# VH-VL binders against q17rb8r558to768: the designs that were tried, part 20

Target 1, 211 residues: q17rb8r558to768
Amino acid sequence: TAELSHLTKNVPIFVCTMAYPTVPCPLHVFEPRYRLMIRRSIQTGTKQFGMCVSDTQNSFADYGCMLQIRNVHFLPDGRSVVDTVGGKRFRVLKRGMKDGYCTADIEYLEDVKVENEDEIKNLRELHDLVYSQACSWFQNLRDRFRSQILQHFGSMPEREENLQAAPNGPAWCWWLLAVLPVDPRYQLSVLSMKSLKERLTKIQHILTYFS
Short names: E, the ipSAE of ESMFold2; O, the ipSAE of OpenDDE; V2, 0.75 times the mean of E and O plus 0.25 times the DockQ between their complexes.

## First folded at step 6 (VH-VL; framework fv_romlusevimab)

Design n02 (at its last look DockQ between E and O 0.73; V2 from the best seeds 0.00; counts 0 for: pae E 3.0 > 2)
Fold by OpenDDE, look of step 6:
Structure n02 (fold): chain C 211 residues (1-211), chain A 122 residues (1-122), chain B 108 residues (1-108)
Amino acid sequence: as target 1 above (211 residues)
Amino acid sequence: QVQLVQSGSELKKPGASVKVSCKASGYTFTNYAMNWVRQAPGQGLEWMGWINTYTGNPTYAQGFTGRFVFSLDTSVSTASLQISSLKAEDTAVYYCARDILGATFDDYFDYWGQGTTVTVSS
Amino acid sequence: SYVLTQPPSVSVAPGKTARITCGGNNIGSKSVHWYQQKPGQAPVLVIYYDSDRPSGIPERFSGSNSGNTATLTISGVEAGDEADYYCQVWDSSSDHYVFGGGTKLTVL
């Protein structure tokens, strides 16, 4: 299963919406090409595929996120409800097609670690500041919207003690990015960043705008 | 589709006031900042400032403080520019332009209004 | 204040390649955007983030940015490409959007 998680060649690509590490992404699959894709993913045992938004220049964006299939419910009419969760981020190296759906050769993205103690300290401070701003923003939302977000995405993840333990950084950042009403192009730029500091900075700008 | 439609041409006397409107459609108005850009006859583009469409907070570029006022009517997805105490040098085409988000670093203007010509003459 | 410098005019024959430069101190560290403005019309975004093209913009339009110079390149220039072109950046020091002075492209 570990080896399967490192699939980098001819990865099936679902072109639809933004997906993020650790964030649940439920899908209703009705198109024949994607039905086939899902079935093959299960049959081959990978139980993974890439998620990318559409692109104006290409069939799909240069960056995306892998989705892990947790459960599939097949409906009598051939449709399926797929329970997925975000895994690794990736950059597209090459685009292809297979039996009507898109494929890609990819490379996985991981954050660059900060090693300088002073930089780590500064990063922590920035992280804590932005987290508090995020909490404030969420608490100030109307009850109706807050409830909808909680129902769809769950609660915001707690802060990690070690900000650099996960290759994708803190989970709450991705949760927040998923719920913020920002343009997908902006979300994509954040997804592609390998610097936690840069992501936090952009997230802070978003929060500032919506506060 | 995204559209920004501005109000019609204006002819004013020195000392008068003018209000230019920019009506947005095809997207969520409050999720994108609105910028104002001025272009004097035969001259280049000049950024005037921006307004946060979510909070209503305006920010004015240097040289555009005092007589220039940005405002919103979110109920009709409209941004407005008011210029008071008009001068001859205010004669220009004024554009509204949508930002990809708020006026943060690296943002660009992906959609523009058609422009409003304001002429100030005695 | 941050300043962007463009040549006032560039002339090119049909079918040839036009290059419009935008100079700025360490502009390679910034994101540069380009706008096309035809006479009597509003500006249109043609390049963003140095080299990305919006939907509907021909592949003939490309951009690059390094060092102190950003460049808009138009290959296979057509008569319809005659327009003013403006580069634009965000200056974090002043919190201002900055436009270049504009370049008039003439198709001979």
Scores: ipSAE 0.714, ipTM 0.869, lowest interface PAE 0.7, mean pLDDT 94
Fold by ESMFold2, look of step 6:
Structure n02 (fold): chain C 211 residues (1-211), chain A 122 residues (1-122), chain B 108 residues (1-108)
Amino acid sequence: as target 1 above (211 residues)
Amino acid sequence: QVQLVQSGSELKKPGASVKVSCKASGYTFTNYAMNWVRQAPGQGLEWMGWINTYTGNPTYAQGFTGRFVFSLDTSVSTASLQISSLKAEDTAVYYCARDILGATFDDYFDYWGQGTTVTVSS
Amino acid sequence: SYVLTQPPSVSVAPGKTARITCGGNNIGSKSVHWYQQKPGQAPVLVIYYDSDRPSGIPERFSGSNSGNTATLTISGVEAGDEADYYCQVWDSSSDHYVFGGGTKLTVL
């Protein structure tokens, strides 16, 4: 199971949208190639595939996020409703094709831990400030928009006691990126970051613009 | 597709006012900052400042804090530059250019308007 | 105010490599963006964040940035590359964008 959850060679790639760790990514799948890809993922027991946005030069972006299949409904009209959630982030090493869908050899990304005690203190201060900005932004949204976010994405995840326990950093950061309408190139850049400080700084700038 | 279309060229006398408009299309106007850049004849590019299209707050570069006013009409995705009390020195091409989060952040201008020539002469 | 210095002109033979420099105090700690401007036209972004290339810009355009100098490199120069080139940074001290003075590339 551990080997299956750490798939790195010939990973099936769905080329569609931006996905983030811990964030739900519901899909309507109608194209034969992607229906085949998802059936294979279920039949082999891996129950996961990579998600990348398109790229004009390389067919799909150099960074993406694994999606874990939670549930699949095969509809009578030939569509599939696939309930997924984001897992590990990755960098693309090599591109391939299989039966009409993209594949990749990948390396997984995780945050570099900060171990210096002064730097940890500074990171905690920045985190708490930006988290408070995010809460204020969310509370000051018009009721209609706040309700739409709650309905589609759920509540903003709570602060985590250990900021560096999760390999992708705090879940609320990814939730926020999923709901904010920032440029996809900036979203992709943040997805690739291994520094929590850098990620928090970029999120702070986004929140300041929309506040 | 993202496009910034500016108003036509203007010929003005000293002391008059001019308003240059920049209409955006192909994206959500309030999600990207709008900048203004001046280029005098035979000269380089000069950043004039930016306006936050979400809040409406303008920021002006040094030297542009008096007679230059940035404004918005978000209902038609339009940013405007108004120059009052025109001087001969204001003769230039004026560009609108978008970036993501404005000059509080390290950014670049991915799309530019075609430019509006303002000529101020007697 | 932060100052970016560019040579006024650079001449390069067709098929050769053009290197356009942008000098600034500790510019290697900043991100540098480059624009191409042909006569009578608006600038066009050709490099951002030192070395990234927007869609539609040929691979022969590349960029680097270290120390006090950023460089735009155009390999296999063509006549159509003849233009003015500007570097740009964000100056965090003033919260201003700053352009270099521009470099005219001539293809001889």
Scores: ipSAE 0.393, ipTM 0.765, lowest interface PAE 3.0, mean pLDDT 90
ESMFold2 (binder alone), look of step 6: mean pLDDT 94; pTM 0.958

Design n03 (at its last look DockQ between E and O 0.62; V2 from the best seeds 0.00; counts 0 for: pae E 3.1 > 2)
Fold by OpenDDE, look of step 6:
Structure n03 (fold): chain C 211 residues (1-211), chain A 122 residues (1-122), chain B 108 residues (1-108)
Amino acid sequence: as target 1 above (211 residues)
Amino acid sequence: QVQLVQSGSELKKPGASVKVSCKASGYTFTNYAMNWVRQAPGQGLEWMGWINTYTGNPTYAQGFTGRFVFSLDTSVSTASLQISSLKAEDTAVYYCARDIYGATFDDYFDYWGQGTTVTVSS
Amino acid sequence: SYVLTQPPSVSVAPGKTARITCGGNNIGSKYVHWYQQKPGQAPVLVIYYDSKRPSGIPERFSGSNSGNTATLTISGVEAGDEADYYCQVWDSSSDHYVFGGGTKLTVL
């Protein structure tokens, strides 16, 4: 079935920080278990692993984001600097362990498409409104903070013509979620949502708070 | 570690004013909203409202408008509750409680102050 | 206004399981949070997002939420669990946080 096509088994999990679709996530890897994980990811040719935040109940969160390895710099002392970018979101179905690092059986997340014309129109309006608020928020940031964001994350992605073309929705939403100074628990709730409308609503709440 | 430390107990006469303070530490004060909760003797918890610690904008629950004022001193990471024209029915323990952001459908109070007892007696 | 209904009291013997309910119209569509308050102390978060435990809260504490009822379950009840327990939600229609009336758990 179509549902089974989105299942992946024994995905290696890096437990550290939040990651998001399309957002760069540079890593400094120094722990032996993760050195091994990275090496295996490269050797097997997958060049991917999952990123999850820690969880008090289950070691790591129920939701995460795949990271695609773009480049690895190995240092003489065994450490590595890994250039990664966010890919697909996932839900954890089962947790495991392999040679000291966590693994998971996962299911990929995709947004539920809106089919009704009136709902599409409303979604567009909400999207445009929140985007404008995001732009305003960013423009009003202090110069130093704005520069730091640009240096680390790059510019905010432009609006997309088709809001439902990508399974993860518009890229600027994830960019914004990454740069906003929000609690990881709140970020995680947004990451897990399959409704663009719901994500936009939560993002708007965050922007409203900081404005 | 996150801590909310409130000011000490207060004994006031009817008609007087009181100001309860809540000093936050262990986190970025302006990134988390602050709520106020009242508990009368032998009664349950009652939400009074919240204050946006980033903008300073207060929101009061129904029944807590007029005599109740939320304020901030961000320089010392402190939220305050002022009650004017005190009445006997204002006798209660008052708590400050942190949540993530303003009014959202999934917010909860993860850290609480130890509470401040306000007694109004003639 | 949205209303949460809790039983005023629940009694349980040591080692047994206590269940505290929180009723509300379509409460299963909301996130429910639970607080424990011991005599003379401030409330402490014990369950959030229906079933998640904060750091430091024993596994004996669990939560569920469906339909019109949320439930806090405490397995292997200890004397130290004697306290008042409150459920809480956010009501978007009124823009208010709402607490239940509280349940006094007595360990026999």
Scores: ipSAE 0.235, ipTM 0.733, lowest interface PAE 1.7, mean pLDDT 92
Fold by ESMFold2, look of step 6:
Structure n03 (fold): chain C 211 residues (1-211), chain A 122 residues (1-122), chain B 108 residues (1-108)
Amino acid sequence: as target 1 above (211 residues)
Amino acid sequence: QVQLVQSGSELKKPGASVKVSCKASGYTFTNYAMNWVRQAPGQGLEWMGWINTYTGNPTYAQGFTGRFVFSLDTSVSTASLQISSLKAEDTAVYYCARDIYGATFDDYFDYWGQGTTVTVSS
Amino acid sequence: SYVLTQPPSVSVAPGKTARITCGGNNIGSKYVHWYQQKPGQAPVLVIYYDSKRPSGIPERFSGSNSGNTATLTISGVEAGDEADYYCQVWDSSSDHYVFGGGTKLTVL
């Protein structure tokens, strides 16, 4: 494989909202500091920046998700619309600042794979059950809400044959977590989760509440 | 700015009924479960059960499956506790308390109402 | 069903450390949450998930949980810390929330 280049030092951080792997995160940007940050990422060719929510004890949370810039559209009023999608999850190691925006040294997160045959079978069964519950929930939504989800997030990703092939697990799990009303108290723990079983179990509990 | 505001204290005679209301503000009411907690005079906290604010389905703790009824009016973000056939032993402070997904998952009560004192005396 | 036991009272001199215990069978396998209740007031969350502090709770409040005992620790105790303290868990076998009996902290 060609040299894998990871941004891990002085990563520019947008402090705003939750982002999840594979999930679109459209942004309206007007503040000069963030406009500068995004222009720099485009001009240097990295086309990425980290997204974190704010933290009352620190300037931003200990976990976040990289956003990959797909396109930038400038508006007449001086704002820009930045079309992004979530990439790798990360843990913050060290905080910094540059020209008014936050930076971080980071460590990327990946799921821990289950190798025991019985546990893999149980994981598959849980996955298929929860996926079915998610589909049923989505099909039973009122048309207005379903349309809003489709417009903002797109269709639910198709289930994947190999549940553990991707480093962040199945994309549909992250899509669903983005569209479900996950409480802020759990958002960071969900993002930091390295167990697919725990993620599926959490999704199942949330779906049961809203069924 | 989450707030739970309960209805005023009640003085009732045995055999009457009472309805305690809990009006929520500062958050999406249907995204958080509502719990009811009782505290008899000089005693500790006793969990009574919860209501799913999205579906309207109540769950009652053991000992509260009879005369106690949880209900909702989601149009005004209000949960209610009704106690029928009041007995002297129902004298207590009744609290509403918020969690996220109810007693199906490990959770805690992050916000509480101010409490409603119900006094039952002949 | 699952039972949590707390001492009825704990007395601590001002500026010293108070330790309030919550006993339960294998409580170390559960998450423990703690509430402070001052006279005439509603309970307030002071510790969740064993050791985490919600916003606005001073660092002198801390918690631990292992084996059969969870402990709420208040260092540098002040007169304003006089209150009843309750532990709480979720019992997965019954899907019930369970409170301890409460501990009256007296600062003298």
Scores: ipSAE 0.367, ipTM 0.745, lowest interface PAE 3.1, mean pLDDT 89
ESMFold2 (binder alone), look of step 6: mean pLDDT 93; pTM 0.949

## First folded at step 8 (VH-VL; framework fv_romlusevimab)

Design p02 (at its last look DockQ between E and O 0.59; V2 from the best seeds 0.00; counts 0 for: pae O 5.9 > 2)
Fold by OpenDDE, look of step 8:
Structure p02 (fold): chain C 211 residues (1-211), chain A 121 residues (1-121), chain B 108 residues (1-108)
Amino acid sequence: as target 1 above (211 residues)
Amino acid sequence: QVQLVQSGSELKKPGASVKVSCKASGYTFTNYAMNWVRQAPGQGLEWMGWINTYTGNPTYAQGFTGRFVFSLDTSVSTASLQISSLKAEDTAVYYCARDIIGTFDDYFDYWGQGTTVTVSS
Amino acid sequence: SYVLTQPPSVSVAPGKTARITCGGNNIGSKSVHWYQQKPGQAPVLVIYYDSDRPSGIPERFSGSNSGNTATLTISGVEAGDEADYYCQVWDSSSDHYVFGGGTKLTVL
């Protein structure tokens, strides 16, 4: 299982929407190529595939997120409902094709750790500030929109004591990125960042814009 | 299709005021920030600032405070730049340019066609 | 203030490769965007986030960014590529967008 989680060659790519670490990504799969892809993922035991948004120039974006298949429901007509959750972020190194669906050689992304005590302190302060702003933003949303977000994405994850414990940083940042109504190009830029500070700063700007 | 259409050329005397408009279409106006960029004759591009189309809050770059005012009419998806107390140095082409979220690691994906403002006695 | 430095002009023969540089202190840590401006026209985005291409921009256009230099590369240069090219970044210290001085590309 651990070895499968480090698949970097010929990773099957689902070209559809943005996916983020720790964020659930339910899929309704009806295209034959993706039905095949999902079946193979299950049969081979990997139970993983990459998710990338479409790109006009390159077929799909240079960055994406691995999706872990938690459950699959096959429908009689051949469609499937797939319960997935975001895993590791990746950068595309090479693009390919296999039996109608895209593949990629990838490298995984991880945050660069901050070691300096002053920087850690500053990062904590920024984190707490942005988290508060996020909470405020969410609370100020109309009930209708809050309900929709909660239904689709669940509640915003709580603050973590150790901001650098996970290679992708705090989960709430990804949740927030998923729910913010911004262009995928902007979301991609955040997804590709290996600095929590940079992500927080960018997220803060988004929040400020919509507040 | 995203379009930014600016108002026509202006000829003004020193001390006068001018208002350049930028009408947006083909997208949700309030979801994208609007920037203003100046280009003097034969010179490069100069960022003037931006306006938050959602909140209406303007931010001006250094050197563009006081006489320069960004405004919105969201009902017609229009951003405007007003320049007061015009000077000869204000002679330039002014562009509106769309960006996603104000001032950050971002880019201008759509531009207006530009408005030439000439200040001459 | 943060400064971006571009050569004032670059000349290239048709079919050859043009490289336009944009220098800046630790620019490799920033996202660099490039614009093409033809005479009498508005700028057009040709590269964003160092190396991404907008829809409609030919694959001949590519970008890279590392260290203190970002580069716009135009392979197989055509007469229609003759234009001014501007690099652009966001400066976190001043919270300003910054443009380079522009480079005039001449196709010989």
Scores: ipSAE 0.027, ipTM 0.607, lowest interface PAE 5.9, mean pLDDT 91
Fold by ESMFold2, look of step 8:
Structure p02 (fold): chain C 211 residues (1-211), chain A 121 residues (1-121), chain B 108 residues (1-108)
Amino acid sequence: as target 1 above (211 residues)
Amino acid sequence: QVQLVQSGSELKKPGASVKVSCKASGYTFTNYAMNWVRQAPGQGLEWMGWINTYTGNPTYAQGFTGRFVFSLDTSVSTASLQISSLKAEDTAVYYCARDIIGTFDDYFDYWGQGTTVTVSS
Amino acid sequence: SYVLTQPPSVSVAPGKTARITCGGNNIGSKSVHWYQQKPGQAPVLVIYYDSDRPSGIPERFSGSNSGNTATLTISGVEAGDEADYYCQVWDSSSDHYVFGGGTKLTVL
């Protein structure tokens, strides 16, 4: 529900990998602290927790993505299989700890919409160019790599008519970032961006490097 | 865990050639750009260019488009710099340095230890 | 052809604050990175993206960037900070990485 989706205080944080809006993030959980965290999220009805990569200076990165729990299967051996999908991006305001897992006070991020008609036209031109580059890259992958991507992440999301309707911009951008083999620091930089133009430019550079 | 280990120092005569190697370990070699940086005795750092480790395509800075050749052997995660027709002015320390993507406004996070090339008659 | 200008040397007393400048046309619109190089050693990254520190770099190292000047600031300078310092940017118009000429920090 909407009320439960506005969680911003003492948010439980899973410190592991990058997560992105709209992108599935399946997890195998065996650590007691994270099993506890997930059980609590289900029992309280929030069914969400934050995902952040580790950071040597601050325990975990200053930016992350909420994961929404879709399904949980508790195994007899103590492991859990957790099916999640990325939701809202956030910035970390304050760090904490609870029962061995990290927590944070957060603020949610969303893109700043471009309203100038000339800038909107330029943004659409850039989007269409980069989208075409992404499609070409995916179609030119060796069959084995393409099959692995489809198995683990699903197909690339369809092109969206309104580029700025979603708070995080087009879903295909996030899918592509999840699939591309780039450094987590680069991924984190892109996750933190509130400009769709900057995000598309960074994606274009990645695609050019691997083409 | 990330390491860039360069080949040993070289003493050469003018007109000879030299190949400086840079062996990478601790990461996926083809996911990061490799840069070459020169430092002549008593002088500052000079960017020579970079090589796309995925495609093998080099880019050379101004002044390095002739006698300087970047190459790769991805099977052993190694980038190389070859300098032909050596001149006394080529005497310098040569560094390899890693960048996350070669065309972005990022920084060089890991450097090789440097290879001293001395050219004297 | 983008040029970064650094003073050749800066002297500072132990325990005081050193400021090393890096000048460039509209450098405030670029991300500035800083490297420390001790004699006979490879450069080491000390500041990136104007003001961020890599792990292992003390908090007394800081950076700023606005207008035509980026500045590396080292507070509480120690003898071990004596080194050459280089600024670096990427210039989008030339697609080149550019280093400043370097600044020798002397701790007297």
Scores: ipSAE 0.364, ipTM 0.754, lowest interface PAE 3.4, mean pLDDT 90
ESMFold2 (binder alone), look of step 8: mean pLDDT 94; pTM 0.957

Design p03 (at its last look DockQ between E and O 0.82; V2 from the best seeds 0.00; counts 0 for: pae E 3.4 > 2)
Fold by OpenDDE, look of step 8:
Order: sequence, then structure tokens, then C-alpha cells
Structure p03 (fold): chain C 211 residues (1-211), chain A 122 residues (1-122), chain B 108 residues (1-108)
Amino acid sequence: as target 1 above (211 residues)
Amino acid sequence: QVQLVQSGSELKKPGASVKVSCKASGYTFTNYAMNWVRQAPGQGLEWMGWINTYTGNPTYAQGFTGRFVFSLDTSVSTASLQISSLKAEDTAVYYCARDILGAFYDDYFDYWGQGTTVTVSS
Amino acid sequence: SYVLTQPPSVSVAPGKTARITCGGNNIGSKSVHWYQQKPGQAPVLVIYYDSDRPSGIPERFSGSNSGNTATLTISGVEAGDEADYYCQVWDSSSDHYVFGGGTKLTVL
């Protein structure tokens, strides 16, 4: 079965942690409802589901990230180890349930492109500044923390020449957001932003705090 | 469960010093800024400033420089407010309040200490 | 300095809807947060980012923010809602958090 790239209706939602575009998100699935969800995702050929953090008002957050299943290891006891990676960001339009797990109708998020040359220049400058700050922050971390980050998330992605080539902007921003020890609510606010400038500004804010 | 527990009430003479403590639990102390808020009797809330719990760097609001000192003991997840050269007008309830990150980006205070009453009288 | 203006008091009958306003220059461009403070107690966050509710806060509490006015709305007011309510923003010009003067909500 072919993978569906634009699933927007009745998307299965894994309610757990933050996920980000391009960032690996390994999962240990033991709950029956999610075991079922994962199995169905594979059987139907989509090999995708949404990841959202829990929310007090709506059971799960209004924003999330699709996870692409790369590999699944089923254990004899029914549990599974799932290798996933972040795909598209989405906004929840409608919430539902199916056989114990949450579902949602969603719309995908994409960055709004900056067209003005001066704005593009300013964006590039901001980007380069924040990237440098991020590198500095990471280099100044204690060895043990740096090693843990590298082991879990891998190396920080390199700078991209075209900042607006990908609908989610530069990958290093999401990597950084994933490794920064900030509150999920704060991370969620960044995830929902359609402006690279706004994301960079907030990321810089975070870096400033932890420097 | 996130909790902020402050030290007990204080009665001081003018010119004395007082140190109010705020012990945090239930979360990673260094990942959230700590704010201090003053409330004089029958008055509203007044922001005093904040301290970066990761770096230890304090920032004081206008009107709270000089006699007011924010400090940390990260080993016990405790923020402290010291007021020196106490004046009668310093009589108030002092609150510590957790910030979602820092006091420079539309943040809010999601958890508060129970408050510490400081009374300055002759 | 940036100033937030609240009415000193609002009175409402049980079961009715209370509206507490917070005025500020172009406050609609800011994130407004609301706190409830009952007598002798610490403030409690009831609304953040204009309209979001923390865990444990009833759906009766809602918020809006546009133009020069933010509003905390409490529907189906109960006796237990009697308290002081404070709005709060962050002012980028001064790098200060700013509180409103507070509004005493009386349940008749």
C-alpha cells in the first residue's frame, strides 16, 4: 500500500509529547489503544499519525506535528518500539475518537514567505545571529549534557542557504527547539508560528535565558 | 505537583533587614524564571522584578533597586528576596511567582507562593 | 510607563454574567493574563494569553482582547467567584510586567 502524504481527515492522534518537523521521535508504545493505532497506520499504508501534547481544555493541543513511521519493532508481549520522524505541522480543526484513541481533522501549516528584499535581508541577518548564538550555547554546555543531546537528537543541522525553501523553515530551528529545556507550552507557541522571524525571535529569547 | 512555599511572616523594626525565601518543588527549578510581586495592605499587585534561575542574574523593576536583592540557592531550589534598611512603606505581602520562562516576552505567572507578610513597625 | 486601567468594582447577581475590563493603549496587540485573588490568599491564574484557561479553571471563565480593551467574562457567577481580579501584561518598552489596579467582584 502506498503512503498517503496529505491525510487531513480523521487523523489518528498520539497524545504524549512535543514533536517537530525533521526531528526523530522514538516511541515505546504499550497502551492498547496506541498499539492498535500504530498497527492500523501500518496496515492502511499511511504510516503516519499526529503527535500532540495534552491540553486541559481540549484533551490535546490545537497544534501538533505529523510523525512518519520509519520502522516498527513489535515485541512478543504486544508492545512496540516505533521509529518516527517529524513531518508537517498541523492545526486541529475538529476532534474525534476511534476505538479508544483520539482523532482529528487537521489543516497543515506552512510558513508565510517574505517577499520584500529588505525583509529577506533582515531575516537572514537574524537567522545567522541566532544560529551563532545557538552554536555558542551548545558549545558551552557541559560535556555530559552535550553528549546526551547528541545521542538522543543527533547533531545540529547545518544552516540552509535558502531559508524559505522548506515550508517549515530551517531544520536547525526545530532541532534546537527540541533540545532546549523549555516548557512544552512555550515550545507549542513556537510550533504554531507561521513566521520564521517570529520563531527565530522566540528561540533567541530562549537562548538568551539559558546563556 | 508544582509548589512554591515561602517563609513565614516577619515583624521588623525600621532600618533592619529581612530575607524571604521561596522554595520550589515539582519541577526543574532552573528552567523557569522566578518573579517577585509586592502587595501593600489594601493595594494591588506590584511587580518587583525577576531572577534568572539558570544564570542567577537578577533584574529589578523601577522603584525596587538598591535595597532589594534577589538571590538563589539552586541546590535546594530556593529563591530569596532580601530587603535592607526596611521602611514602614515596605510593609506588605511579598509573593514569589513562577514564570513560564522569563520576564521579557509576554509571559505569565502560572504558580504563586502563598505569600510572606512583612510588617515594619517601630 | 504603560498603564492598565480596571474598574474598581463590579457587582453581579448569582447566575448572571460578570464582565471585568482592562484598558490599555493598544492592549489588543499584547497578551493579557488574568489573576483571581480571594481575601487572604495568593493570586491564582485564571486566564492566560487572552483566552486560554489553566487546568482546574472552570469553563465559566473566558477572556477576550481587542483594540484597547481586554475583558474577563465570568458566566453563571457563583458566590465563590467573589474576589479581586487583576489583568497583567508585559510591556516591551520598559521590559516590565504591569498589573492593572484590580477589580473587586461582588456577588450580590
Scores: ipSAE 0.710, ipTM 0.868, lowest interface PAE 0.7, mean pLDDT 94
Fold by ESMFold2, look of step 8:
Structure p03 (fold): chain C 211 residues (1-211), chain A 122 residues (1-122), chain B 108 residues (1-108)
Amino acid sequence: as target 1 above (211 residues)
Amino acid sequence: QVQLVQSGSELKKPGASVKVSCKASGYTFTNYAMNWVRQAPGQGLEWMGWINTYTGNPTYAQGFTGRFVFSLDTSVSTASLQISSLKAEDTAVYYCARDILGAFYDDYFDYWGQGTTVTVSS
Amino acid sequence: SYVLTQPPSVSVAPGKTARITCGGNNIGSKSVHWYQQKPGQAPVLVIYYDSDRPSGIPERFSGSNSGNTATLTISGVEAGDEADYYCQVWDSSSDHYVFGGGTKLTVL
């Protein structure tokens, strides 16, 4: 079995949709190449693969998110139902191919922590403002849209006491990106950010459009 | 397949009004902003402003307040530009162009309508 | 009110490299987008965010941006590249999109 916390070479890549840290990503896998990829990840014990959105220039985007396999159901017709959740974000360093599916050498991304006391205070103020904007947006959605979000994604994660405790920042930011109907190019930009301030600012821009 | 189809050319006299329509297809209309761009004969491109297709709120560039009105009919995925009290200087090709989050943010126009020629002459 | 300056015309021999400049105060801190417009046609996006190429645009189109100058580069120029080229930015101080005046590329 391979070590689970340091998988960085020849990482299998599912090229499909945008995935985010902490956000569930249920998959229906019917393509033989991806069925093989999933089976291998289980057999080797890694139970992880990368998720990247497609890119016309490079087959898949330069950034993605690892998915951790929680459950797999192999159906009689050869399809698989795969229950995953987002883990660490990564940048693609080198692209490869194995048995019809993409692979990558990757480096993991973590937020750069702010240490200056004035900047920490400003970051908290920005966070609280944007979090309040997100809550207002969610509460002012038409009932049909709000119900669809609750059904498919659950409620917005609660405010976190320590904004910089997790390597990927607050979970509610990723939940919000998963539910907002914004162009994937903007979503990918936010996924790649290592500054919580920049991420909150971009989220604020997106919320302003939809508010 | 994203497509923006504009209404046909218009010949008008000074003082009249005109309405240029832009019908979108191939994407969720309310998820992308709509911009209007003017090009006078022999001149360059001039951004006129944009409309937030989700909220319906228009924003007009400097020099395009007053006689220019952006509007929407989201039921048919259509943005419209109305120009009232037409002047000879309004003679131009008018384009609709899509961006993602509108002019509050760094963005570009990935799809354009074919253009609508408005000619104002006495 | 942010101003983008483009040369009104550029001439280049077939097969050579065309370079179209877009000047602006500290334009290197902005993202520059480029459009090609052929006679009687709508503009077409050819470069975005300084150097990214939309699907369907040939690899011979490239872009760069630093200091006070952004540049659209077309290598191996063909007669079909004759067009007007516009640069565009977003000006954060006015929340306006701004176009350059356009450059007519002529292939001789």
Scores: ipSAE 0.372, ipTM 0.756, lowest interface PAE 3.4, mean pLDDT 90
ESMFold2 (binder alone), look of step 8: mean pLDDT 94; pTM 0.954

